# Ledger of designs, part 15: miniprotein binders against 7-carboxy-7-deazaguanine synthase (queE)

Target 1, 235 residues: 7-carboxy-7-deazaguanine synthase (queE), of Hyperthermus butylicus (a2bj90)
Amino acid sequence: MSRSARRKTSALNTVLRVVEVFASIQGEGPFTGTYSVFVRLAGCNLRCPFCDTRYAWSLEAGKPLGVEELVEEIARYEPSLVVITGGEPLLQRHPLNSLVEGLESLGLRVQLETNGILPAPARDEQLWRVYHVVSPKDVPVRVPGAKLHPSWVDYARATGRAWFKFLVANEQHVREVAEYVAKLGIPRSRVYIMPLTPEKLDMKELLELHSRIASLAVKWRLNFSPRLHLLVQLP
Short names: E, the ipSAE of ESMFold2; O, the ipSAE of OpenDDE; V2, 0.75 times the mean of E and O plus 0.25 times the DockQ between their complexes.

## First folded at step 7 (miniprotein)

Design q6 (from q2 with A24L T38F; at its last look DockQ between E and O 0.87; V2 from the best seeds 0.00; counts 0 for: pae E 2.7 > 1.5)
Fold by OpenDDE base, look of step 7:
Structure q6 (fold): chain B 235 residues (1-235), chain A 82 residues (1-82)
Amino acid sequence: as target 1 above (235 residues)
Amino acid sequence: SKIWVLIFFEADDPEELKKALEELIKLAKELGAKVEYFIEGNRVWIIIEGLSEEVAEKIAEEAKKLAEEYGLEVEVLIEKWE
């Protein structure tokens, strides 16, 4: 009589404040084109003037959701990638580590989107194992308090699982990004520039902007990120 | 349009940072402004949604005074969004 002690993992009701969960195509960065489930977490320590997800700024904009329930919801979509985004996901670091553990236990790949202000994952965190796209907010448009935490550069070098994405509108912005990454010792192969779209552009204007920034990426020997979801009219 | 005061403080002593934060929270509430804040170690981000430009300016001035009083590094920005 083999007593399979089902350890009831006491569901420490690890709760996330979640704004939305949806399936789409990853439109940005190194995973562009990947069928993804997006988990948008509530709360941000910044108020970027160019933010397109302003509705996620307040912690109150999110509903409390249990990690187990959220893992089950995500798994039903059969995603090729889980993208954790929001305001700033790392404001919910503790429950976020539990979410990552749950998702990885199902063999799901995870990508975090972060502003890079809070420390990079430590080696003992579940977040250490996932992919990170860091979007600094101190260059080229400076937001107060948006200074990149140095540990992200160290994490990128140690793991190869981080990329840096910068919003740019013109060649001056691209120059400032190039100088910034050189100063910090970020490898150019890990740098993406992406069109800054602070206002709603029509499709023609959006395409023209993409073309200009892509040409600058080639000129400056940087990677280009589209805003693919905007180009293909997906969420 | 909405007006925000964005405040960043950094200090060597986290206790001095907390005092400055508490005073700003008090002021914001007295002025009827909404306040959110985030603390990480010796750094704090404070977001105050002002009712008017005058309220925003008053909060921004007080944030700078508190930074001087408590020996904090400070960044302050007043921003308007639609």
Scores: ipSAE 0.552, ipTM 0.831, lowest interface PAE 1.0, mean pLDDT 92
Fold by ESMFold2, look of step 7:
Structure q6 (fold): chain B 235 residues (1-235), chain A 82 residues (1-82)
Amino acid sequence: as target 1 above (235 residues)
Amino acid sequence: SKIWVLIFFEADDPEELKKALEELIKLAKELGAKVEYFIEGNRVWIIIEGLSEEVAEKIAEEAKKLAEEYGLEVEVLIEKWE
């Protein structure tokens, strides 16, 4: 029989800087509506003007937590899905792989949210088996240094475990997204467009924006992502 | 509101990237700015929290000069955040 890969157990791989852990509903993307525990990791390599989680930008925003302790805390919620988000979770890649290993050993389903700038998981990483929602920040709203790493398209093709989600405000944005994904060879079935919501919309405005973007998704034959947690007033 | 600067460098030569990064960090500290950075391969993202628009513009201009000197691709964003 083939030799099993040795797990790394260094102290650096067992500590994550964590901003918050909380239960809610996954409000976006392919797992919308799923009872989830969110793990928000500190640190981001971008400073997007439209970010709604600016409090997670700095690495200092997070507390150091042991991976084993974090796994136990997450498990107590009995989630249907564990959503790892942040800032940019892949900045803490090594201990993140340890967290994923612990969660999967308990049979917990894991989804990662990433800006896609750092490379997709390698085949020998625990993250290889995780679901990924990739939100490129170089289209339609362009952020410096936000080029999608090409390995994400290869990863999606090889595994079927990645989807691409884009914030859009209007049809011009949708056209730009459609051109971008076609150029990269990303099939429409893996693409979500989602309303770019200004802060402090009232419910009427929020529903109107959802209606407009959903209609555009149908017109352009793309998947639609709500921001369901905003509609139902959950964190 | 505070003004901040995101600087992205990409290089063919990682040694030139390192030199430019070190010079920019030194300048930012001399101007009283806070700096955080992230490196991946031949790419670096540098986040500098400026106290004023003048400091942010000065840092952005020097980042562009350093990129020219060391043969780097550069992108710069100056914006306010809360």
Scores: ipSAE 0.383, ipTM 0.747, lowest interface PAE 2.7, mean pLDDT 88
ESMFold2 (binder alone), look of step 7: mean pLDDT 83; pTM 0.807

Design t24 (from t23 with E17F E19I E21K I69V A70F; at its last look DockQ between E and O 0.64; V2 from the best seeds 0.00; counts 0 for: pae E 3.5 > 1.5)
Fold by OpenDDE base, look of step 7:
Structure t24 (fold): chain B 235 residues (1-235), chain A 93 residues (1-93)
Amino acid sequence: as target 1 above (235 residues)
Amino acid sequence: SKVKVEVFIEDEGRTYFFIFKVDSPEELERVLREIEEFLRRHRPERVWIIIEVEDPEQARRIAEELERVFRELGYKEVEVFLEGNWVLVFAER
């Protein structure tokens, strides 16, 4: 590889590309209702057609922030949870481990949101200790390149710190999720189904969709995740 | 417009990424050849290539070239996605 114009942005192990930092209520998954600081990291290896955070796809959409500065910024919100999200946070794995170390040193709880394409944390990573909500993108709507890394199933079994969240629009999607989790050996108690919300639903349509998907969750014996932030009009 | 090439690699549990900003067609061809040479040398387990180009026909041609390269290298799974001026290629060994 020739020496011209290769910015290997090896993210210095101390710098993250951050799109935004904000406080809100965790609207989704096992921590729904928790006062949280959201750290949205830049960069994604997918182009999901249903992505609501397309502005985070480019690594260039993020500003470089030092891990120490970011820990101080997060701590000022006095969060009950820190949610690391973005495009795909695990693209910035090395500085993300340093961020987690800093946050845990302050006694802050951390949750990662991931597409599950990249390997689960290894035992020697700081990320091993945090909570993970994995959102596979291969089922029910197949996104190219979105195959779940098998290590997430092993991580979930070993630690009990992983949950799997699936976007669903109808009963056929719920069936496909149920078959998928059975095939991979994902425990049903760790599975959440969540409404796939198209852009421009009104509040009535949004509530009707939530009601339908919640009823399907009961029928199929799966956990239900709201999109609580959309229902209560928070970021 | 600036063409952008993003390459994500997962190999032996390690993730790498490369970003190329391309200001000319000649530079795009140089970057593509450099990626192909890299793939031939290293044959990483999983590769994602995301390219934003100026036109859909260029996107199609690049997608077909990359698909051919991954098939020639013996990748078992090769997925190509085209959306407007976007190319996404995924390959798994």
Scores: ipSAE 0.572, ipTM 0.841, lowest interface PAE 1.1, mean pLDDT 92
Fold by ESMFold2, look of step 7:
Structure t24 (fold): chain B 235 residues (1-235), chain A 93 residues (1-93)
Amino acid sequence: as target 1 above (235 residues)
Amino acid sequence: SKVKVEVFIEDEGRTYFFIFKVDSPEELERVLREIEEFLRRHRPERVWIIIEVEDPEQARRIAEELERVFRELGYKEVEVFLEGNWVLVFAER
């Protein structure tokens, strides 16, 4: 791209493009049930057909917020966990590291949600110290351009701070996930399967889907992730 | 504002992005040529070009041109994906 365009977009060290900040319960993955503040960053390098946060896809969906101001806003909620999500948060890696530094200076626990396409944190990044829930999009349904970067498996092994979460609708999907994680050497203790929920399920249908996927998790000896926020009708 | 083009690049572990809002055919042609020029000079490892338009037929035409450019440049994996008014063109060397 032109040097002018690159210079402008790459110079956002202390500013993040933020779609929303809100308090809720972490409804998915290993921290399910935790009182959390969610920071949804704008921009995504994928266009998944089953994405439930399409409003965060464009970088222009976010408002520029200074990292210092954002830390203050987050701290006022007194969260037990800060969940950085999006879009794909690692598209804004440099100012994200600044945000993590500010949050950790206040003793706040941080979890990142990522599609895993961009590399895992390096040891000299603030992101190295936080927890990560990685949701690869190349299995069971392959999304174009969604290849998991191999550094995430290395990071998980080195730190123990990464888990892998997969949306599944049926046993064939679970089999594909099991084969995938086995080939990559991801231990089953770090793997979560989660219901792929279509829009417009009533509560009975939602509970039946959760029951079916949970049963498959037991059968395949994988961890189960609910979508708890949907069950309790929170954002 | 009628056409939105976002480009994400990963090359040697570094990430770059560009945003274009385009209000005229002349601006669109300039943006596409600028993207092509960049690709020809740098040939980054992985590229996602995301196009949001009001007219999905225009989106398909642009995606086809970009696919042609990537293949001309020798990218081995080139994929196009359509979802509503969104088009993703992905390329990897």
Scores: ipSAE 0.344, ipTM 0.703, lowest interface PAE 3.5, mean pLDDT 87
ESMFold2 (binder alone), look of step 7: mean pLDDT 83; pTM 0.825

Design u1 (from t0, 17 letters changed; at its last look DockQ between E and O 0.03; V2 from the best seeds 0.00; counts 0 for: pae E 5.4 > 1.5, placed apart)
Fold by ESMFold2, look of step 7:
Structure u1 (fold): chain B 235 residues (1-235), chain A 93 residues (1-93)
Amino acid sequence: as target 1 above (235 residues)
Amino acid sequence: SKVEVEVLIEDEGRYYTFEFTVDSPEELERVLREIEEFLRRHRPEWVLIFIEVEDPEQARRIAEELERIARKLGYKKVEVTLEGNRVWVIAER
């Protein structure tokens, strides 16, 4: 519904603080298995104990990079998907909208990963048309400061462009997620459960955990997300 | 003014959370003293304290007080993040 699409030559010249750009596969969520370029933005409004990317927490961890230059770098990889992640990417919302504008002008498909604390996109934002995987940190482990903004549920219903992903270790966690999504009115078709992986797991334990959580997903009629990149040892 | 305080600890791979909402600076000071006593008695491996207030200067003062408390209690690694009116204090032994 946005009529604000712009060509790259008309894009705003803004700066993002970027920790890293790299090619890999999307290992999680609805686009699992897709050849992707990851753009990790600096800064986060949470300090999750299980965060694998603590080095992206500080905004100063990112180097300033012009949006136009970043679009060109991403395009050279010829990605099937551009995954914008972080930290929390929405902390850099204004230049992020400019990046999305540039990527869309080249026909590149974009997915954002967010903890959902900041509001969902408005209809007049470039981000409105992007796919979102929202990972609330309220449940099953409540991380201090975490609170899903209610606009994400409205956005998902209005657009069909958002899914909700939860880390779980056992059936009690799955029960808590099921109760949470029911309370918020999030349909099961939009919910993924994914293994909560302790740092100490060897490959056999990792596979066993995937099997158990996948079985629970079937039992509870929820979608299952692997951590495929861990299983195949990619970044 | 409303103040939100949340505390997360990790003990042997398990996570414990408690939270409260307070209406006044006096109630907040009492809650901070309760947090100090909890940390003194139970000595978790690490703790994350999150506070959101209306006044950024109040947030700064609270962050300084919590940092001082954590160091007094023997926490070696104390990290403070201030973002607008929001404070995270991470203390690790």
Scores: ipSAE 0.097, ipTM 0.542, lowest interface PAE 5.4, mean pLDDT 86
Fold by OpenDDE base, look of step 7:
Structure u1 (fold): chain B 235 residues (1-235), chain A 93 residues (1-93)
Amino acid sequence: as target 1 above (235 residues)
Amino acid sequence: SKVEVEVLIEDEGRYYTFEFTVDSPEELERVLREIEEFLRRHRPEWVLIFIEVEDPEQARRIAEELERIARKLGYKKVEVTLEGNRVWVIAER
């Protein structure tokens, strides 16, 4: 009896595979310091060597949750921001649009975090209306399979609702980011550099790294993102 | 061996994700044929295919087959990334 390959079409616009839901402070990017509910979605199309959420790479790491139930769960935290993250949230694009619709109906602000491989939202998607922090994985550390989809640059210019966050360890990485954003025509005011922490650092090493990368941000006229949650020991 | 196959397709400005779990070589070949038939029928402007297998030589064969399919279907830009047992194919018209 041949078990038919279980074709799961994403045709269930009503169910997300969720790894975890938790409240914390947004530690990164333009919303740093905001009281946020994080929704970590399961599944990722990348295998970044520096990934701190490797447990979310498999879709099987997530539990199926209804969009309506998830909206109710998020709303109970009274968040100042809802952060959709994961492996790659845009792998669950259809039910994610339904989630965004539900959250926006409650007047909640939403920020997506994405690796930028998948196309930016179209004008007819609910995702068009939210904020996006795109984290390209092709520069400065080239991750296999990573290529920024050009539509994110167009989306950023059209809406002003996208920022680009790059992981950097040294001045050479900052140079490569500066050249990359110039080549793609990404506005420098939309670029954040953030400390790359490939290994477990102690608090002293973590502060020294932050100081060094922040000084490079000033020198290169780029925005700086902390890893604030690591500095304040929050999730 | 459990193979995860992710296919993302852009069709008329809508994005569709297809997930396949494969437990046999025969099922994997069936999924590859379903991908070919889907791409042949819909002819999306943009496609991402991600496949993770257990065998690196199987991954190589899959990469070659997907590249062949994309080119045969008239995709002008085809980017194949092979890393060990993982395959990424990005195709654009």
Scores: ipSAE 0.432, ipTM 0.754, lowest interface PAE 1.2, mean pLDDT 89
ESMFold2 (binder alone), look of step 7: mean pLDDT 76; pTM 0.735

Design u2 (at its last look DockQ between E and O 0.05; V2 from the best seeds 0.00; counts 0 for: pae E 11.6 > 1.5, pTM E .689 < .8, other shape alone 2.834 > 2.5, placed apart)
Fold by ESMFold2, look of step 7:
Structure u2 (fold): chain B 235 residues (1-235), chain A 95 residues (1-95)
Amino acid sequence: as target 1 above (235 residues)
Amino acid sequence: SKVEVEVLIEKWDGETYYTFEFTVDSPEELERVLREIEEFLRRHRPEWVLIFIEVEDPEQARRIAEELERVFRKLGYKKVEVVLEGNRVWVIAER
């Protein structure tokens, strides 16, 4: 992975490894229901047993695309929101910042989905100005290596542009999340609990799980995130 | 130049992980830190390792990336992803 002695500094020379680009609705978190274009970046620093996008784990799974071309492709969808997801998008932080710059120059609203292991954006990064949904994977279902970087809590407090989303299956999980966020000083208003869905649920089971987790969100005074795209059968 | 090194090492069963945090002011201290990390990896042979390093000098970042890749390959890690992005080096390695 040696680099050339001569750097390229133009945004036109920046490349992202992209698995897929598609239009759908944002089904999770604070922007649920928004007409969105999803950009799935290749590479992940985790191997979660419950991951539903395993095809994006390897950096080699992505096609190299120039940032300028990608901005143009995204813009043609006329999205209300651009969701950058993956794998773990922050593994490609440098070209990702270039993508964000291009999208924001067109007035497009951007949201990043991250597992929060890599640090939150610095003030001088383009990523500083976008929204982030951070999904820690060390609670309640502990994934090896999934420690939330402490800068995300500082970033959330400084900017108001980060939310924390947790997969839960039952009340014991919700209790563990509540204890975790209290210890870290994460405000309840920034916390979402979301159903941990097994791979094969029929619609009745999916609705029952949503109902149970939503009721727990109310009981524990946390925000509820559906998995709306599953309920309406969109990608 | 200051270098902060964070190493997250965890056994697959999720019961043990290690964090090393260093602030280094010289190339000699950085070499010592990398040697200590290598010895730790040789002794414990964790199944999954994540290392983050950010430096001021891009040439130093290139040397660190090459050194870390060599270390993990020497220790028999089969899945090693080493990425150099500007002044940043990250390594994800699995046995």
Scores: ipSAE 0.006, ipTM 0.209, lowest interface PAE 11.6, mean pLDDT 81
Fold by OpenDDE base, look of step 7:
Structure u2 (fold): chain B 235 residues (1-235), chain A 95 residues (1-95)
Amino acid sequence: as target 1 above (235 residues)
Amino acid sequence: SKVEVEVLIEKWDGETYYTFEFTVDSPEELERVLREIEEFLRRHRPEWVLIFIEVEDPEQARRIAEELERVFRKLGYKKVEVVLEGNRVWVIAER
């Protein structure tokens, strides 16, 4: 019995593949310290060697959840922010627009985390209205298939609702980020550098790394993102 | 051996974004998926495409990379980036 190749079209605008939903503090980027509900979507178009959420790479790692049910689940946490993350959330772009519509109807603020390979939101998408933290994977560590879609730069300029977050381990990485953002015309005020943390840092090593990268951020006139959740031992 | 193949197709036409996922468990089903990809690209001619394919066999991944490059070039895409890493293939194409 040939199991017919399951064509899953994103045309089910009403169902998301969700790995997990949890409440925590946003540990990263412009909303650091915000009480947030995290929605981790399944599926990723990348296989980053430094990914801490490898369990979310397959769409099969997620359970199908209705958009309405998911909005109700999120609302029960009374979040100050909803963070849509995952592998790559924009792989589920259509039902994600429906999710955003539902959340915004309740007056909830939404932030998307994306790798920036997929096009930025169009003006007619619900995603146009939300906040975006774009994490390019082509600099400083080059991930195969990673290339920032140029529409994210245009979106950032048009809306002021995008920031760019880069993982860095040393001053050479910070230099490469500075050159990259200058070449693309990304405003430095929208750039965050964040510590690239290996899986096996103790708390002392983690603090020393944060201190070094924060000092480099000041030197290079870039914003610094902590990994606050790791520092305070939250999910 | 079951050849587990994951295929993600992402399409942007300037107004609409589409994602397709295929899971196949045989070489014959993979060839069918590759034909469906070519037909889709021929029919819709999206301005921007990302294809991600993961297979078990690196030599199969190489063949897929060569075939997809040929397809995009034949369809007149001006920018075609093919990345092969072991058993994984990425194709980024722009018209």
Scores: ipSAE 0.040, ipTM 0.508, lowest interface PAE 3.9, mean pLDDT 87
ESMFold2 (binder alone), look of step 7: mean pLDDT 71; pTM 0.688

## First folded at step 8 (miniprotein)

Design q11 (at its last look DockQ between E and O 0.90; V2 from the best seeds 0.00; counts 0 for: pae E 5.8 > 1.5)
Fold by ESMFold2, look of step 8:
Structure q11 (fold): chain B 235 residues (1-235), chain A 86 residues (1-86)
Amino acid sequence: as target 1 above (235 residues)
Amino acid sequence: SKIWVLIFFEADDPEELKKALEELIKLAKELGAKVEYFIETYGNEKRVWIIIEGLSEEVAEKIAEEAKKLAEEYGLEVEVLIEKWE
C-alpha cells in the first residue's frame, strides 16, 4: 500500500492550546515595526517576576484549536509576519511544528519567541526554518531552571535564524549581558538589549528609560530593542 | 496577595525524577494547592519545572522544604523560589 494513501486515510487531530490571536505591530527585536498576527500559546515553564503576559502562564488559559482552523484564521488577517509567542511555545512542540508547516505552505513568514530553555530546532523539524528571538532568563536576573539550552548558540551559528534579546535596567545589567554573550560566543550582531519596564511607568518615564538603554546599546555596540507597542499603546 | 512556589528538579535518571514529582504533587494537592508541571520531553526527560500556587506563606515554606527533602532522597538537583505578587 502506498504511503500517501495511508496518510490520506488516517485521522490526524492536532490541536494547540491558544490564549489569543490578534493583529498588531511587532514591537520588539529585529522585526520591530512589522504588521503581524500574534498567536499566544498557553503554558509557561517559568514564572518571571517581570512577565507582562501572566494570563498565559497556565495551560488551562488556552482553548484547544485545530491547527487547520488556526492557519485559516491567521491567513485572513493577511499578515506580513506571524509571531508565535506565549507563555513558552515550545511546550507544545509537536502541534507547533504542524502549525508552522501550514503557515509556510501559504508563504507566510513566521517568527517564534522563546525563553530558550528547551532545545533549538532539529534539522528535520519545520521550526528549523523559522526565525527565532530567544530571550534567556538566566542573565541578568536569574530565574530557577532558566538556563539557556546550549543548542541555541549552535543553531544560530548554523542557520543565522536566531537572535538573543535581554531585558536590562542599567549599565551593570548590560555588562553582565556582554560577559555572558562573550562567554557563549554569541556575536554582538545577534544581541539585543531591551528596557526592563517596571509596572506603571508614565509615558515620560517610559521614554526616558528607552533613551537610557538605547544610549547604553550604542556605548556597548549592541543592538537596541524598543518596546514599541508600549510607546504607541498597542497590544 | 498571591504566592507561587517555583521548583526545578534535574535528575540523572528520569525514573527517580518521576517518583519525586509524584510525591510532591500528592503532598501539594493534599494541602489544597494548585499544581502545574512541565517535563522536558524532547530527547531528555531529566528536567521538570513545577509551579504550585494557592498557598499561604506557611504552606509554601512547607512545600519548599519537602521539595528539598525529596531531592536529597532521590538524588536530584533542586532549585526553589517562593514568589509573592500583590
Scores: ipSAE 0.063, ipTM 0.523, lowest interface PAE 5.8, mean pLDDT 86
Fold by OpenDDE base, look of step 8:
Structure q11 (fold): chain B 235 residues (1-235), chain A 86 residues (1-86)
Amino acid sequence: as target 1 above (235 residues)
Amino acid sequence: SKIWVLIFFEADDPEELKKALEELIKLAKELGAKVEYFIETYGNEKRVWIIIEGLSEEVAEKIAEEAKKLAEEYGLEVEVLIEKWE
């Protein structure tokens, strides 16, 4: 009598609104240089003036995709990391937990990119187990409603699986970030500063900006994130 | 040029938040603007982000002032920004 393993079919039928899925090198944060599959989710609760993925802002910009189909698509790339990004991925929190469960069942490592406005994962969520790169939007350039949810600081302390990435253009921005992380009690070892890249920089200007911000990172004793994909002309 | 009004509301009472949201949605529709909103679905739904698009400068300013007025009326925390992009 073969006990047919009842696959928990209910979680696999959850739908995400997905803008794009592609393979590239992680260009930013603690996993820079990692061969990754990027899953860009649709919908964002912000309209940051410096956003480079404006096409993902509307939920309507994404196509509905089943979690099971998406897991199969991701797995075909044989990624060293799955990066879930978008507008704001946590707007699709419920199906996102199902996606993470599917990916983890295949032994895939997952990184979430978030603006940190919505609460950090709770212990009972699948998202609790993954890595998070939080990009606050209240410092140094303030976007309305972009206040970092306090639970991200607690999550970072409890798990060691969170980093904070800040976009900076100059030394004043770096100062503001340093003051902000000190005030919130974010460990400096978890803080990355990254060049705020205006539109239409040429490669020379881009390199000069990277050099300036990297030097400021050393001066201020913060980690530096490149925009590696821009430097090597990858997606 | 594209103009957005970005509105954030936070309240202790989610029902007062909903009333303010409904009034802004109504106003945006009456003005022929596109409105998107996001209510926090995690926890007790005490925060909302509202994005209104397709406005003139004058209409954007009017919506921004109405958002502040609604926040005062309903006892909400409010942040408002008008974003203008070419």
Scores: ipSAE 0.548, ipTM 0.832, lowest interface PAE 1.0, mean pLDDT 92
ESMFold2 (binder alone), look of step 8: mean pLDDT 78; pTM 0.748

